# VH-VL binders against Putative dimethylsulfoniopropionate lyase DddL (dddL), part 4

Target 1, 232 residues: Putative dimethylsulfoniopropionate lyase DddL (dddL), of Cereibacter sphaeroides (q3j6l0)
Amino acid sequence: MHSLSERVEQLRLNDCPDWLYLLHEFDALYRQGSDGGSRPIRTHRKRVRDSLALIVEANPAVNDRPPEVKPVTAHLGRALDLGERGAVQGMSRALARVAGRLTWEYGYEKVPKALARKYAYCEILGPRGPICAERLILGFVLFAPSTTYPQHSHKDIEESYISVAGAWSENDAAVHAPGSLILNRPGLEHRITTGDLSPCLLAYAWTGSEERLNQPGMKLSSPRKARIEKGI

## First folded at step 17 (VH-VL; from I03 with heavy chain Y108S)

Design J01
Fold by ESMFold2, look of step 19:
Structure J01 (fold): chain C 232 residues (1-232), chain A 119 residues (1-119), chain B 107 residues (1-107)
Amino acid sequence: as target 1 above (232 residues)
Amino acid sequence: EVQLVQSGAEVKKPGESLKISCKASGYSFTSYWINWVRQMPGKGLEWMGRIYPGDSDTNYAGKFKDQVTISADKSISTAYLQWSSLKASDTAMYYCAKLWDSWSHFDSWGQGTLVTVSS
Amino acid sequence: DIQMTQSPSSLSASVGDRVTITCRASQDIWYYLNWYQQKPGKAPKLLIYDADNLETGVPSRFSGSGSGTDFTFTISSLQPEDIATYYCQQYDNRPWTFGQGTKVEIK
């Protein structure tokens, strides 16, 4: 339909309770542990929650996106089952309500062949997600078992991951408990490695300049390009 | 921990060139934007621009674009502010400043470099 | 450019007084606002970030509030060492802009 017609017929967040309930679970996820952890982590949690509250209060547009699957999404049901039996079961239940409407994507300009079957992400809220926002991005990333995922910080973005289901480690350190947050800070090279017995589901948030969050097709660099972006 | 140490005060004549420096320590120099802020005598603070030393990406406030050059040498963790031809109106205090994170607030400031341009 | 307007431009108060400074943005900047203190001959010092978060080591007599376009900075009980110029600064959009400053003096 013509853009003016869509303006008068525009669905908004308050018309879409399953999306709204999922956002409430994101708020709860970032609220847990908000009084603990390092100052960067506490500040990041507060920014995500404050930004989300401002967005929800504004009753933003909700735009349909065609559903899209990737090979890794065959693992989604198992990840949701695992999450529902754990500490963050509300998130798993809310995500299950919209699971058939998710648009799963790759985060690389050129997807490494090794990762094409082992990961994907979906944006829930943001410039490219079903819930429109320009100053915050929220979503999920799903990993197959035995996956190594290199990640790199961007110069105008702060990124976090929170465990929803499954076992994972950062740079071969201890496995993180459900609900724990990893902040992807500049100046460190980080690798996510998932366990070999179950899939891993992480929630993610990006905060940063509106300019950077709104760039079309924003993606993680390929593993080779990501290493080149590493500074000294 | 984090320190930004700027070069000393400068007294110059109109038309002369100048390059002032900001040496960083206590953090990963290439991973954070470093900013330049001007304060004219008796006036407030003005953001001039910034550089990301990791890839040399620069941004300038419109009034300073093409008036100054911001650069960095990552081998010695130093950022620079440079004029090719100073004007009397360039007389000011110049600060470098680092963001606490990738985008939000200036938590570390250099001590300032006073530049005086007089005929 | 986002204009930041502080009020008042200057004030004089007694030790122990409550001091309030306001800052208005020309557009909605959410909570993307910081407050700095600058003493004569010194670099600015961050006091408050994201409208209401105290920086490490900043005394609790300093506070900030507000969201959107209207922000308030408060010193609950003015001390002699608080004589300075105070600046608000937005980081929502480039260029980052500061208010014109509020000079605080002891009567």
Scores: ipSAE 0.741, ipTM 0.877, lowest interface PAE 1.3, mean pLDDT 87
Fold by OpenDDE, look of step 17:
Formats: sequence, C-alpha cells, structure tokens
Structure J01 (fold): chain C 232 residues (1-232), chain A 119 residues (1-119), chain B 107 residues (1-107)
Amino acid sequence: as target 1 above (232 residues)
Amino acid sequence: EVQLVQSGAEVKKPGESLKISCKASGYSFTSYWINWVRQMPGKGLEWMGRIYPGDSDTNYAGKFKDQVTISADKSISTAYLQWSSLKASDTAMYYCAKLWDSWSHFDSWGQGTLVTVSS
Amino acid sequence: DIQMTQSPSSLSASVGDRVTITCRASQDIWYYLNWYQQKPGKAPKLLIYDADNLETGVPSRFSGSGSGTDFTFTISSLQPEDIATYYCQQYDNRPWTFGQGTKVEIK
C-alpha cells in the first residue's frame, strides 16, 4: 500500500483568486489618480505597478500565514466600512474578503505601551508573504483613533501610503483623505497622527533592494534629534 | 541644486598614500548614498563602493574590498576615498556619485579626480 | 556578478539618423537598468533610469526600452552634441555593473 503521500501542491497566486483580486486593487490604487506633478511620486507609482505586474505574471507561491489579530484590529470592521464609502471602495471590499486570513504584526520587538493597542500592520505581498515576493512589499497599516505613531525613518526603503479610510496627518503638514498618496523617501523622518473620530487604514508599499526588503529593520528614531534636524 | 565637487588631480608614486574628497551640497548629505566609480584610462566605468553618511555604513565591490577605504565627514558634507599604498594600476579617473534613492540610479556626479601613479 | 554586454562598441552615423544601442544582462534584471552619457573629458550624465524613464532636462530624442535581459537605448535623431560614449548600468544586484560602453561618432 504505497501511501501516495499526496504532495500538497504549493498554492500559487492564480489558485487564490481573493489574493489576486486584492493585488489588482493595489495596481488600481497606484495607477489611478494624479502624481501631483511630483517626479518621485510618479517614479514610485510606476515602480510599484511594474513590479507588481512582473510578480503577478510570474504566478508566485502563496504561503498562507497563521492569522493573527492585535488589539487595534477591533477597529478593522469600522475602517473597512468607511473605506467602502470612498474612492477606494474596491480596495476595502477586496481586503474584507481576506480579512480573516491576515497576520497582523507590530514590527518591533518591544512595542511601546501607547502604541500596542492602537497600531498594527499586515503584509500581503513580500518576503514574509502570504504572496511571496522579494522586490516589493505591499500591505496595510491600521491605526486606532487618536493615535500617534512615533518619529521614524526607513533606511534604504522608499515607502508610500495610500489612504483607504480615515483622516490622518504626517509631520503635521496636511490632513490626508481616502485616495491620497504620501511618499516617504528613504531616510525621511516622519510621524503619523490620526483623528479622534475614526480609525485610519492605509495601504502601503515598500520599494528597495532585495537585500534590504528581506531585512527592513524597524527602528524608532529618537524624538528630539529628528525634530530639530528637520525643523519639525 | 545638487553639486558634488571633487578634489584636484593627484600625481603620486607607488607606495604613497592618498585621500581624495567629494564635497556635496544642495541636499541632505546624511540621507543619500555617495558612491565612488573608477574609470581607468580609455576604459569603462566600475563601481567601487558606497557610503551612507548618516551612519557611515559602507559597501564595497569585491574587487575593491580592502584595497580602498571609503569614509565621510558629515559635518562638512564630504566623502572620501583613500589608499594606504598606491599602485601604478590605480591610475584612473575617480568619480563620486549620488544615488537618487538608495539603490537605483546616479542622478548627480562629481567632476572627477584624476589620479596618476607613476614611478 | 551580473554581466552587461553592450552592442555595438562603436558606431558612426549622420546627423538626423536613428541610433540604437543594445544592452544584454547575464540574468533577468527586470527594469533595473540605467543609461548614461559621457562626453569626452566629462563625468557621466544620467539619461534614462528604470529602463524607460527620461531624466529631467534630457531631450526627448533619447529613449529606453526593454525588460528582463534585453534593453535598448535609442536616439531618434542624432545631433552633433550627442557625440559621446553611452553606458548601460544594472542595479539589480551589487556590485552594480556597467556595460563596456558604446562610442557614438558623427560621419
């Protein structure tokens, strides 16, 4: 009786329509809208789209991760509801389809107490999966109302946020609404604040070298030095 | 406007030490990688290595590892390339170049420093 | 190391001619390719980044295309000021490597 060890065939993206459709929504987010006349934003958007297209074409492996929740995920339902009312309703709906499969993380070994209940992120595409990619990271960041995400920067990583739901600000410069894109160039120090009434859901993309994306390192900047150097 | 200004031409003998400089202006010096590129006479371009002035992180091409030292002084927005002992084969034009981001293209170049090593 | 093979090594064309240079990578580098122009006695200048993006201030007669392993640089109408050596450069993996260069001259 040769136990046909049913080689559990590795799932691929084309076998996982919900994930595929979510990636299509990411493509749409970075394809639609204006770059505001910004060359860096235009370049970043194109990079995200081109990379995503190549990744999708390659039909990458899908490795479902164990779902994990964080305290802030209590706000996910409201965030998704709000997202469905806005310009990015497609993204909100697509995300809702896979909400139970998300692995929410802090990204820090030690999360500040003030942040532990108000923040989490989940990777959708990247080295950590579930959709395997080495040259692009896509995911979501969720904030509770009245959250301050501390000053930090990303060395060798370019980051973009696209607002899905809620109002928020970066470096006290503007209030962002759904559909807004914010680009953080490598090394740019930034702090995020959210409004008091609603959770904030952001889609994010990281671009960088394969080496760096595999080990992005999450470091919080010392509050005082970063503020003084950038006049914030 | 981003500017990279390199030190002047050098004429040295084999065995001598040398340190050439690249002074940057017009941008946040600590936020972008500075690279060194070698061009031997009549030859192509060779990436040597880079430094991130913010934390002095450095990377070298294997060919140049332990052959040169890349450093930076953030207080004066200056990057350096140095040799402890020059060889005749080190005769080349050396360019400093700034990365537009952290990994992609060189958007700004210094004017080059010609190093001639001859006995 | 990723090898970049550039072709031709040199070419001579007339003013107004279309000039095409190719670069082949030893492995798939996606769109991680740049093109530089180096005039005699000058530093290289970026013309094209990410395979097909024209750098700011660069004339529209310059263009790039390709992905994967095969890339093309084009001058749609060669001008006298375009006399230079052109280099492709990959940034998929360190060390970053350049093609051997293409010397462009006018007849």
Scores: ipSAE 0.884, ipTM 0.939, lowest interface PAE 0.6, mean pLDDT 94

## First folded at step 19 (VH-VL)

Design K02 (from J01 with heavy chain S31Y)
Fold by ESMFold2, look of step 21:
Structure K02 (fold): chain C 232 residues (1-232), chain A 119 residues (1-119), chain B 107 residues (1-107)
Amino acid sequence: as target 1 above (232 residues)
Amino acid sequence: EVQLVQSGAEVKKPGESLKISCKASGYSFTYYWINWVRQMPGKGLEWMGRIYPGDSDTNYAGKFKDQVTISADKSISTAYLQWSSLKASDTAMYYCAKLWDSWSHFDSWGQGTLVTVSS
Amino acid sequence: DIQMTQSPSSLSASVGDRVTITCRASQDIWYYLNWYQQKPGKAPKLLIYDADNLETGVPSRFSGSGSGTDFTFTISSLQPEDIATYYCQQYDNRPWTFGQGTKVEIK
């Protein structure tokens, strides 16, 4: 075991085993592949895994962010309990070790009233930290029960979600189990609807260049935001 | 079936204006960047800039900024490259190209438009 | 701007030879590197994306490798139809830039 006192000046990933183990769970989540899968999904999975490997090898800085909660984070404990009992229990256990250190936030300049108590996201790896990276963003999105969250594709970023806990559906189609991946590509619009009784926790990844991921105000996009602005 | 069909070859004099086109089909035009690439005679490839037809957002390589205008008409799925005053040094082949996804590689190319500018 | 330098600028090889082209970026571009083939009088054609992924329909004799600043493109057994100019291209940062090209000829 390494003592933190020997590296007090600047913590790096190798000094922070709980963060490192969480990243190992992200790698495992994206590692499973099949030639029977979608070529866009296969390509995206490889990009996330290759990007994460390059980041971990570089032993990046780990910078504190002030912990921040949102109304939906009252559901986090239940979501972690559900995830621990399922196919992705390693991810849920690793996230639980850092849960008190997470900075939860909204993805809008002005949060729609309908969503203010029903969702939030946190970054764990990316330009804002706590694990510093320039060309990959990893994090989690937490939804309350009975939430509808419309998604719109990004014009410069590739984005995926993987289910960790809870039931949800895409475009009123089949209910997705933990471990299922949704890829936000141009021309494939998505609507996330969560079940009535349990919260839903998703892992997310954004791939892109340093230029694109470092832009001020880069946020998760939503067609509902555009409609609300037109209605005001 | 993705297709990018460009307008035909042009022969122009210095100082004249020109607008060449790239008509897209077989995909959702407003969701993908359209790029323009120049190839001067006997030379390599140069990215000039791009447009996102959904919102008309444009980016230019620095050497082409203020030298050309990139535009699109989403009602007819067509992108354009335009000069207000051609120079002899604008003689080149011009390609339009579409990205596979939001940001990574050009998976579809137009056939090219040869522009010749001479006195 | 990110400069992309290819080597060699041209080569002649016999049918069946292994051909290797290198591409060096002026800064770390991770795996954000593509390879294109351009036959005389034709538009470029994508062969390899993300440094090492073979595009659909591209023969398996073509391959790519590398990350960071140094990349390699290989034709394992040169064929007559491979006469073309080959370009690397980075997509890490705008402006997207191409290498100067490598002309491959059969002797």
Scores: ipSAE 0.700, ipTM 0.864, lowest interface PAE 1.6, mean pLDDT 86
Fold by OpenDDE, look of step 21:
Structure K02 (fold): chain C 232 residues (1-232), chain A 119 residues (1-119), chain B 107 residues (1-107)
Amino acid sequence: as target 1 above (232 residues)
Amino acid sequence: EVQLVQSGAEVKKPGESLKISCKASGYSFTYYWINWVRQMPGKGLEWMGRIYPGDSDTNYAGKFKDQVTISADKSISTAYLQWSSLKASDTAMYYCAKLWDSWSHFDSWGQGTLVTVSS
Amino acid sequence: DIQMTQSPSSLSASVGDRVTITCRASQDIWYYLNWYQQKPGKAPKLLIYDADNLETGVPSRFSGSGSGTDFTFTISSLQPEDIATYYCQQYDNRPWTFGQGTKVEIK
């Protein structure tokens, strides 16, 4: 009785329509809208789109990760509901289809207790999967109401947030609504705050070298260092 | 406006030490990589290495590793390239260049420093 | 190291001519390619970044295309001020490497 070792065929993106459709929503998200006259924003949006196109064309491997939840994921349902009413409703719906397959993480070795209940992120595309890519990371960040995400920066990684649901602010500069894009240049220190009424859901993209994206080294900035760098 | 101003031309003998400078202005010096590029006479461009002034992180091309030292003084927005012992083969134009971000293109260049090493 | 091979090494063309330079990478570098212009006695100047993006202030007669291993730089109408050596540069992997350069002259 030759045990036909069922060669579990490696799933590819084209075999996973829900993931593929979610990536199409990311493409649309970074294709649509104005760059606000900003060259860095324009460049970043184009890089995300071009990279995504190349990745999709290559039909990458899809490695499902074990689903993991965090305390903040209790707010995911409400965030998705809100997202469906907003300018980015397609993204919210696409995300909802794969919500049970998400691996939510903190990304930091030491997460403050307060943050641990109000924050998590999940990678959709990147070195960690489930959609395998080395030169682009796409995912979501979820915040509970009344959250302060501590000041931090990303060395050698350019980051963008696009609001899917909820109101939020970065560095107390503005209140962002669904569809708003914020670009964080490498090394830029930033802090995020959310409103007290609703959860906040952000789509995010990271661009950088393959080396750096594989080892992003996420660290919270010491308040003192941030002040010194600002000349305060 | 972003400006990179390099130190003047150098004429040296083999065995001598040298430190050339690149002073940056018009942007936050701390948050952008400064690169050094060599161009030998009549030849192409060679990336030597880079420094991130914020934490003095450095990367070198293998060819230039342990041959030169790249450093920076963020207090005066200046990057340096130095040799402990010059060789005749070090005769070249040396450019400093700023990266647009952390990994892509050089959006600003210094005017170059000509280093001539002759017995 | 990733090798960048430019073609041709030199060319001479008339004012108004279309000039094309090619750059081939030894491996797939996606769109991680830049083009620089270096005039005699001057520092290099960025013209094209990310394979096909025109740098701010650069004339529209300059363009870039390509992805993967094969890239093209084009001057749609050569001008006298375009006399220079042009370099492609990859930033897919360190060390970053340049092509050997293409010297452009006017006939």
Scores: ipSAE 0.730, ipTM 0.881, lowest interface PAE 1.0, mean pLDDT 93

Design K05 (from J01 with light chain D92N)
Fold by OpenDDE, look of step 21:
Structure K05 (fold): chain C 232 residues (1-232), chain A 119 residues (1-119), chain B 107 residues (1-107)
Amino acid sequence: as target 1 above (232 residues)
Amino acid sequence: EVQLVQSGAEVKKPGESLKISCKASGYSFTSYWINWVRQMPGKGLEWMGRIYPGDSDTNYAGKFKDQVTISADKSISTAYLQWSSLKASDTAMYYCAKLWDSWSHFDSWGQGTLVTVSS
Amino acid sequence: DIQMTQSPSSLSASVGDRVTITCRASQDIWYYLNWYQQKPGKAPKLLIYDADNLETGVPSRFSGSGSGTDFTFTISSLQPEDIATYYCQQYNNRPWTFGQGTKVEIK
């Protein structure tokens, strides 16, 4: 009885239409809209699109990760419902199809208790998967209502948020709506706040060196550093 | 406007120490990498290394590791390149350059510092 | 280290001519390539970043294309002020490396 060791064939992106369609929505998200006259934003959007195109063309491995939920994921359903009514409804629908396969994480060694109930992120594409990539990270961040995401920065990583659902602010500068893009240049300190009525769902992209993206070193800024940067 | 101003030309003998400078202005000095690039006479460009002034993180190309030291003084927005003992082969133009971000292109350059090492 | 090979090492063309320089990487570097212009006695100047993006303030006669291992830099109409050495530079992996340069002269 030759035990046909069923060689579990490595799944590839082309074998996973739901993931592929989600990536198409990311492409559309970063293709559509105005750059607001900003060179950095234009450059970043192009980098995300070009990188994504190359990754998709290469038909990367898909390694499903065990699904994990966080307390904040209780708000995911409402966030998706809101997203379907907004400017980025395609993204919301695509995400909904894979919602049960998401691995939600905190990304920090020590997460404040208050934040632990109101925050989580999930990687869709990147070194950690499920879609394997080394030179781009795509994912989602979910916030509960009335959340303050503490001040932090990303050394050697450029980050963008695109609003999928909910209202939010970064550094108290503006209130962002679905479809809005916010760029965080490397080393830029930023704090996020959400409104009281609805959860906030953000699509995010990280660009950087392969080395850095594999070890992003997420750390919250010390209160002292935050004060110094504010001129206080 | 972003400006990188380098120290003046140097004429030295083999075995002497040297420290050249690159003063930055027009941007947040602590938020961007400063790089050093060597150009030997009549030759191409060689990346030597970089420093992140915010935390003094440094990276060197293998060829220049332990041959030079890159440093920065945040208080005066100045980066440095130094030799403990110069060689004739160190004769070159040295440029400081700022990165646009953390990994991609040099958007600003100093005017260069000519270092001549002769016996 | 990633080797960048430029071709040709030097060229001479007439004003108004189309000039093409190629750069080949020893490995796939995606679009992680920049082009610089260095005039005699001056520091390098960025012209093209990310393979095909024109730097702000750079004339539209300059362009770049390519991905993977093969890249092209083009001057659509050579001008007298374009006399310089041009360098490609990869930023896929440290150490960052430059091509050997292409000297452009006017006949």
Scores: ipSAE 0.881, ipTM 0.937, lowest interface PAE 0.6, mean pLDDT 94
Fold by ESMFold2, look of step 21:
Structure K05 (fold): chain C 232 residues (1-232), chain A 119 residues (1-119), chain B 107 residues (1-107)
Amino acid sequence: as target 1 above (232 residues)
Amino acid sequence: EVQLVQSGAEVKKPGESLKISCKASGYSFTSYWINWVRQMPGKGLEWMGRIYPGDSDTNYAGKFKDQVTISADKSISTAYLQWSSLKASDTAMYYCAKLWDSWSHFDSWGQGTLVTVSS
Amino acid sequence: DIQMTQSPSSLSASVGDRVTITCRASQDIWYYLNWYQQKPGKAPKLLIYDADNLETGVPSRFSGSGSGTDFTFTISSLQPEDIATYYCQQYNNRPWTFGQGTKVEIK
């Protein structure tokens, strides 16, 4: 048999249908409630969807990242099962197709001991890939049951979370269901508290300046570090 | 309600120093960039630079770098634009402006401070 | 640095006319473009953000469109109070830059 020509070619999004289908689910997730909600939320949803459409149209590079787990990722299977039974089942199914390829991380090099076993995040689209982009970051954050996590805002960045699976509350005042969105605006402090029986999986999006989105270290942060950096 | 109130008009001579102010109210002063925009007589708008009062991070447009100093005093929610030595070409209207969010568009503007530099 | 070029630099039109202003960026800025109105002696006023979103309280005769490098601002039916200079402004990369302005006059 003849030796076939081997080439090391750059994979592109159109070569990777499971990634593309996951991005379709992000578009659908951010389409929900686009005619309702507050003006800041509607503007943010439109920015995420418009940015994603421009990125998909450009057929960006896809660079595989080494898979990485964290203690909390033991909960991922249950979170995906819960999401499949609910309003966002398409997202859960699409994420499940790539689950073995995810790179789970912490926001800072040193994460608070209390949170090290209770949370992690993974980037799906952004400067580090796997789907390469410089003007939008999309990903997931996973929480163990009974976790409290304060949000942190960033200069030049608009950040949102949308519930995929699990029950959670904001500032202990309200219970949020799958499909609900929190917009992390400057000057507001939100505390996420997850229920005691099930893990919580959130999708997140960052829009903002290319300069800031390409800088490391301020995507998701520990509660104590975030308060210090805000100068409170 | 967001308000940006600037200091009054100034008439100065070349070589004099000047510090004009922009007092903010109605929002978390330390959580948003304050920007300065110049408009020379009969000309368009020029972004000069900005400050993030929470940590004093500053950025300047290249032509204004080393020509002005942008600063803020968190205790009185006030941003400043300062010259160490005014030139006649500094005659202009100066606006402060706040972003609607942390990065995108200027939805709140001060009333402007007219600076006239002549002998 | 991103140069923003508006066209035309000035125009005259009758009340009720459709007015179109073009803004071209020297590089791709996606939808990161705003439009401001400035009347003589006044601070600029935001009309359109992110290329096509109408600011709260702005009359619906104003609209914007475009992405990438070419953007359009339209007044569907010019009113006497629309006499002003209009500026586009990009926020893709620092330094933030404005177009040179388009002065709109009534014949």
Scores: ipSAE 0.665, ipTM 0.843, lowest interface PAE 1.8, mean pLDDT 86

